Miniprotein binders against tRNA-specific 2-thiouridylase MnmA (mnmA). Designs and how they scored, part 17

Target 1, 344 residues: tRNA-specific 2-thiouridylase MnmA (mnmA), of Desulfotalea psychrophila (q6aiz6)
Amino acid sequence: MIKNITGIAMSGGVDSTATAILQKQKGPVLGFFMKLNQPDYETQRDRVSQIAQKLDIKLEIIDLTEEFQEYVLKYFSASYFKGLTPNPCIICNKEIKFGLFQQAILRQGVERIATGHYAQIHKTAAGYQLHKGVDPHKDQSYFLSRLSQEQLAHSIFPLGGMHKGAIYDLVEAHGFHDFRGTESQDVCFLEQDNVVDFLEQTAEFSASSGNIVMNDGKILGKHKGLHRYTVGQRRGLGISYPVPLYVINLDVKNNNVIVGENEQLFHKTMAISDIHWISQPEREDLLHASVHIRSTHKGAQASVILKENNRASVIFDEPQRAITPGQFATIYKDTQVLGSGVIL
Short names: E, the ipSAE of ESMFold2; O, the ipSAE of OpenDDE; V2, 0.75 times the mean of E and O plus 0.25 times the DockQ between their complexes.

## First folded at step 11 (miniprotein)

Design m41F (from s9 with L41F; at its last look DockQ between E and O 0.83; V2 from the best seeds 0.75)
Fold by ESMFold2, look of step 12:
Structure m41F (fold): chain B 344 residues (1-344), chain A 87 residues (1-87)
Amino acid sequence: as target 1 above (344 residues)
Amino acid sequence: DRETIQRLLDELEELIRELDELAREADELGSPELANEVRYFADLLRWLVDYMRRLANQGDYDRVNRFLQFIRYLLRLIKELKDRIRE
């Protein structure tokens, strides 16, 4: 390696700014900002440019707009047409941020890229491990569960061992006084409501209205497209009923949103497919582990029966609320991410 | 013991047939969520029986015995499910 330059993923928020500060203290750096379909691109670009200039960091913009549409939007469309609730941040991390973006940075001759993620990378004799960030309220390891060994090998997460308060103190000590008390600009712009609006603007998407029904078939109202609804959802149903109702299932065959009472959301069993292992478990067929069914989930102990074709049966020790097809189930051992699969 | 394991596998196959019938009964009662849970366990048990039969044919009785212990746990869950369907 004839270069000793670290690449910095810069996005204009406090976390990426702190990352840039920390890495510049360790050696020469080069900043990178990716252009996607961000609705606020010009504002974000200007902010990132100003931060890079203040830190005396050369900034390169990498335009991935077309690739973003090819990889991410097709995933959303296909998922929603099947009644699945996709996870935009997991796919964006795997395919875009640590995929195409990382590859473009590596082509510049930079071997390591630092990002502002709250997660830890541990190198062991058996390979790279992904671990939870130290700050339990900011941990982002769930969203990184699809990363490959190669992607981890080229990544640095300087914030993984730090708490959010220390991050604010760091950037303030370096002349950035505007971040505390404002919303972070490091969050993925592909949140659920944004994705629905964005998807409806694409030429590939066409949704049909249909019925909102009870399990027994009783029609309670109309929906404006299955893509607008998520299992566990209570708000935005537009129906009248004596007790609270929740989305229990999305029935693509009949184009129905199925609703029911909260108790119908609790299940002990789950099937997952398309399993990806960051760290292959020693036991090949049966393990007991903590499984997280969404990013905000506290995790629950489960028996995981590993089957052929990257599939598994998952049986939780206790019922879990709102297991959502299309989301990812991430398998942990203590702080370590073992891998993840798609909920069926 | 080989004979005991084969007898247990045969009994499990009969249970699987009973679960398939129970799932149809749950559908007829208008309980598709319960029917799906029964099918989940029937399919899992069917997979496990086939897997353990392959392991036994390979002489891996330690893994067969480990899965038989896990099946005892599954049988308790199946009993709970049967009780819910009867109510």
Scores: ipSAE 0.715, ipTM 0.910, lowest interface PAE 1.0, mean pLDDT 87
Fold by OpenDDE base, look of step 12:
Structure m41F (fold): chain B 344 residues (1-344), chain A 87 residues (1-87)
Amino acid sequence: as target 1 above (344 residues)
Amino acid sequence: DRETIQRLLDELEELIRELDELAREADELGSPELANEVRYFADLLRWLVDYMRRLANQGDYDRVNRFLQFIRYLLRLIKELKDRIRE
């Protein structure tokens, strides 16, 4: 292993560029760009190449298109067809970015990879801890909640201790002035507007029309497949009602979209499964923690009852809006990511 | 002591039966969401009773006591839920 070389995950964005700059100041680096099924791959590749050239970084391209399809896209499609709302970014980080991509980089003799993620890794006697980035508006620790100790051991997050403004200042000081206003939205591989189109083009597409119903069974209209609807959705229902209605549940068994008022979206309880622990809590059966139910959620205090088979019951101190099956619940102790599970 | 714990567990089992009935009532009233919440608490209590019984059998009374404290909190939530169903 060449202990002195850091791999840089370069994407052409401001964060990866800043990461490259910071790591290059510390020692020798190698740049790596991940080829996926990006619609603008060539444009991204060219941008990354230009950045790498300007920084005098050798760039390698790693093609993981097939693996991304297998591990991320299939999961994405299959989830929607089951009436679940997936989080492909969490899966992509686990299986691709810090999985196969990291492994490919490590095989080049690199000891660790640096990425532009806003999170922190703390090495302790008990292992590696994952913590929130210091910028609360840019924190990406939620998306990293499925990483293993091994993956964390081989990762560096140089931006985790920085605010976004400082990142712009840094890259501008090094002659990169074109990043302002181009916030790379953590654009998952699909723009949200293209989710339906993407799903309908898949070979696994089997959608049937059904009813949009109230809890009392009153039919308000027809839906064009459950995959088009998510809990908390208001737009695109095509129904008329005196008050705003939201998707409150998807009834897969009866092929119904259940709608209701905003108040019906609030719940104090949920169940989670397939819990992965980054840091196993000292109390293995009952904990009080902050639980995030989606990437944009600020976290809510809850009692977490740990059950067998990596399952838990969660009871929030206050009702939470639009708890969505298939999303990930991430459990925090202060800034520390303890782990995450799939919401049932 | 073990006998006291067993009595408490028996009382919780009775409460679970009451919750099962309450869930049916909520369904009949056309409140499936409330019924589901009741069922959730009933199922959780069932699990807790079984788990605490196992802990007690292992002599881990410290954990049993921690869960009993949690159940007191849970009972308040159940009461609030009952009140909502009866409104």
Scores: ipSAE 0.716, ipTM 0.901, lowest interface PAE 0.8, mean pLDDT 91
Fold by ESMFold2-Fast, scan of step 11:
Structure m41F (fold): chain B 344 residues (1-344), chain A 87 residues (1-87)
Amino acid sequence: as target 1 above (344 residues)
Amino acid sequence: DRETIQRLLDELEELIRELDELAREADELGSPELANEVRYFADLLRWLVDYMRRLANQGDYDRVNRFLQFIRYLLRLIKELKDRIRE
């Protein structure tokens, strides 16, 4: 009789457009677009509206501007204030995209929401599993590592079994010829501004000058604020030294940027806190797994010692470059995401 | 057996004290990153000793035995770390 309507998260990009095409072939759909007051909102809105009209999909705009500021932008600013490097995309997925946005769509009687993510959801007797997308260069499972069982239960990722080239072919076959050459933004609210400009102008960061130092205490220069620096950074230090120097640590207590040689960026040991499990290991307090320390990391084998209060100690088989406090460590069993924690 | 495990745990407690002192020495020698690495292992061993003691008291010798294999691995890493600091 009546087939359930599928919601489509539409952003105006090639992936969400492909998702809408594929899901409309399977049954009735409703399109939904998030308003976050992103810098290119008007351009995105117009584009999404045109795509929805061309595909004959009813589009609803859900305004989550205040919630995005409360859950994502405050988190982002607070992390930098603590000398941490945040991942706002992971938080946005957990709190906004698959949180409040999904909840608003479900309240309209929609049972499932399809998004353009390159990841896979497998339903098992033990619950829902999150898996890597099959295209290794487009896998987005890292950014989805904080999703709950309930959020996965209501989600569909039609692109998870596809390669990016096939997505371009699909949308072009349906009359969309202008997606090639469009760039992905790392953080949507920074599309027009960089991180430093946002923090200093929007988040009321005071200019806090301090020292750029080596581990032995040698002062090499001054910095204009810890938020301007990231572990692994080589460029923009404004210091003179006979060999290349990299940011190896941020010392909040002494307001120092600690620099050193590339070798000092490699570490075997890491601690994580605030672990969220998608698929918690049963009767495991020690596991050997692949750990991804940032979205661009290929993953590295490690011993993970699970502790109380959602904490763990991680020992990599081989030293890893530029382990960054505030980023997420995502724990994988083969292609399956088990969960993630915040790097300390 | 419980007595064998208790002996191992006592030996690990001695190693923890050695690592605490080694971390202080590394700081004094101007190597705070090595000091932090030593503290990481000292803290991990302290937690492991307490955890293994709890498992043994609960009779969960299967988990204790898994951690004994892991402890051997940790002892090798700690030896390598000590060698780096002493050179």
Scores: ipSAE 0.688, ipTM 0.896, lowest interface PAE 1.3, mean pLDDT 87
ESMFold2 (binder alone), look of step 12: mean pLDDT 77; pTM 0.688

Design m73R (from s9 with Y73R)
Fold by ESMFold2-Fast, scan of step 11:
Structure m73R (fold): chain B 344 residues (1-344), chain A 87 residues (1-87)
Amino acid sequence: as target 1 above (344 residues)
Amino acid sequence: DRETIQRLLDELEELIRELDELAREADELGSPELANEVRYLADLLRWLVDYMRRLANQGDYDRVNRFLQFIRRLLRLIKELKDRIRE
């Protein structure tokens, strides 16, 4: 029967299990599990099925394998082909988890979907705001920075106000004692394979040899493909030099990995494109905000100059290390996510 | 006032030409990353000058004033880059 039913995005991990426990206490629930192109699908399916059975939650599996390939894996491979470092989790959240998966759940008469994300949704007169989770070591708001107002309107994040230790305590109180010492991931398509192996197995993706060079043009060695390197990387370069060297840039045009000293990784300027706003600022031409340039970045104060065609210039107050093209820059006002753009 | 803003914008246009030369100097010294950062700042200043001139012509002095505060920070960054390239 179609009552006030909450959908639960279940992954077999501790966070989605805690979410299911909390939401079932509040009313009737239905569990949903995504089938993607993940190597560990059978193991994950078995685990989530066992959890759903133990919690007496009806579980439906939604097959999004082809959609995941089209929206996430092609984006991932194309980014590396262009010498960019992608964030597939942000794209997966936008297109799959809160896109097609959410839409499939809503079509069953469910009005809201709870997920195990450590982030907060605040409903205001001006719309929905996305905020950081209260546990600073588990905040996932960066990965949710491209969600729409409509996607947030249908979402619940029960864990946003909780600390990770309390989550383990909660699941153990309900008979789940096997989660400590395990890791959980929202999307696991690379869990068993490394990035290089995945990319080299992609149709028509081929490794091409080139040079590892310093800025002055000095050749220090050979590389076996730009996709094997990331800005800031120190290890695996296979070169000898009197001081530590780091990847400072990938030169697709000349097929070179450019290396240099750590000091060359620090910059105050950054350009972003394709800005998506969750909450557009009141004045759109200039704002001073905290900008996160990767998921592990703590955020840095910057002036953001908003330009035409959803582009911006970012000038940091202090130099930032390893600004990486292809990653997302997420703009925060205190704990609130305003939006994000792609680093150029 | 309008005359003060026009004077500042003219000074910024002169600074842009200095930045173009500084970028060439950075390339010659083997610092293309610094050269690219300087070129980006020169392009940003060109955009800012054009934008602020349009705002001033529209009488939007509140927005011009906001950008004047930002310009001061940008000038400090430019000085830092000049010092780094030449030291």
Scores: ipSAE 0.586, ipTM 0.859, lowest interface PAE 1.7, mean pLDDT 87

Design m77Y (from s9 with L77Y)
Fold by ESMFold2-Fast, scan of step 11:
Structure m77Y (fold): chain B 344 residues (1-344), chain A 87 residues (1-87)
Amino acid sequence: as target 1 above (344 residues)
Amino acid sequence: DRETIQRLLDELEELIRELDELAREADELGSPELANEVRYLADLLRWLVDYMRRLANQGDYDRVNRFLQFIRYLLRYIKELKDRIRE
């Protein structure tokens, strides 16, 4: 097309609103809103429509409800059924937000799509690199660790070089005064405290009571289903013991929640599978890198031994707490995301 | 030195056998988390020995030496685990 139009992923939140303001200053834009299985869809739709109208941006709604169910919700349920703790946001970014949603936007004649993510894209001769956002309290690069080179090539992250305070200042300067003090609510159904209810409403989940046990086999109580528990969990166990106890493992075969003391949650070794590379290390099968085992993890220095079939062994310099099967381990070289794998 | 590397790899294969015994000892002493960690390290060393032997056969001694330095790092951790299991 003769006119270079940028697409904007708009959600009705402060970050996507700031992204729209910044990109509109650089040229013509089209707004796009994603319809998913979110329970607050009507409220979010009305909000994003009002914002688009105020900014004089044409808004298109793309309905991905059935695709979200197929790619994200089935993954979520299947993971819990296997005794794993999923990360639906990483899968949603890969399959929906930067997958089918991006593809639908590109079909509208848009070449690049701006989103409100706090991360940076650097174009090099070897391809696109994903980097941490500069605001350490807002960096979202972990959740973007499964994106492909092609997905990054079509993406713009205008907020990656900015701090959250400056984003509030920006939107307020443009007449949006009601974003401060709003709770950071995930509009995704999967991230509500009704996760257990969601799982138990599916045909796959019924009451499957079992035992809460210590490693020595001592039974301390009964559980109402393994899907109600996560490695590292202390509260909600419903057991009494002289010292604090934590979930250290889920035993699917015997239907047991295994509990122990905090010290038993620390491990130096970790295996990962299904590694996806954004920037695969050239000619190296042994890396010393920072590995993030969950979104809230600051990262820990580790030796990463790359093996066949997109697998690796990770040996941390210091023991790490609550390594959780099913979560993603993201490999960083300074601020750069190299790739991520699934924790075994 | 090809002969020296082959001898070191053979010594590591014996260490792997000792780790398998240590893991069983940890299980019997009621420390299954430590037993699993030792088993994981034994499996990793088995893979590393095989991989380093392939590299040595290809004449890639620089990469073999890099992995041998990493193995020295692992040996320190293995010693820590032995001390924890045996007090």
Scores: ipSAE 0.590, ipTM 0.864, lowest interface PAE 1.8, mean pLDDT 87

Design m80W (from s9 with E80W)
Fold by ESMFold2-Fast, scan of step 11:
Structure m80W (fold): chain B 344 residues (1-344), chain A 87 residues (1-87)
Amino acid sequence: as target 1 above (344 residues)
Amino acid sequence: DRETIQRLLDELEELIRELDELAREADELGSPELANEVRYLADLLRWLVDYMRRLANQGDYDRVNRFLQFIRYLLRLIKWLKDRIRE
């Protein structure tokens, strides 16, 4: 073993491959791949092994199948059962990728782990700050919003200062010509369109039919389970009405999907709970910040009123569409992630 | 000045009563989602009034003044809600 070894989280995708290339140029590296019992595990394992061989990087597989089920899949299923829309990637980053996976790597004498995330870590006298990646179309800081100071201290994001086009150029210069025009294998399998099938096949979840209704109680149709619907959804409702209708709420108690017109999806107020701080403002109980209410949201200016028990009220400058309970609201000051909470 | 702050807090309590009436109006017009948002805002203002009173009692007038500036911003939100409910 050599001093100053960097661990590389390798997944077989273009971003982790570029990360491995860049880090190997800086010193000795060891590659690590997570086994989560994903449906494409065999294919992904073979691909990451071939990449590691080509780069002359020793690869170890760390099996976290049971831990992924306990910390991510149970959370995911329980959230849908409660009529909430979860973000499994944020929980996976917190508990698995930068939690148990990072801890397993550190126990082997590795001091830091590099990942293919498009985000930046700034070390300051007051601690580590998480910042947006420079490529606005690839920034992944939202998904990293619940990382701890210790997790950031052991992490490196080599791609945070780069644009995606430069990443393709880099891997191609090293003989990897098959990444263009394909989906990244770094994507979480729970983000695929098979979510409904997964939920309906689990021992902890059972589909229940109910009604699609308007606010006045008028029944417009039947649904095949609340987990099939998300606030803001327009398509797949199977109902006929003179104007377009959207899911505005999920009523778990009465087992109803509540629909209405697009204007009913716009709100200026939002409550959040279970706030985790990466960089907690000292003695600030009122913040003016940009708040991201989902991964695809570009951010909206808001006033954030900090309350006791890690709760806050958010008042947006402009009304926001489809605020979704169970999703995470991430609080930004310019490019810096301050923290995140769960939308109520 | 404690007298000025008390007057402003009393004005906020009157605004809270107006919001309670607005929420009822939204329910009657068939907009329970707007009624819920108005009720949440009324609850937030109740919490803010109590919080600002505690800050004033502790002599932290700088933080009270910050929240009073924020209240002026909230008046725009309240007007937006009134306009949406009454359109």
Scores: ipSAE 0.581, ipTM 0.858, lowest interface PAE 1.8, mean pLDDT 86

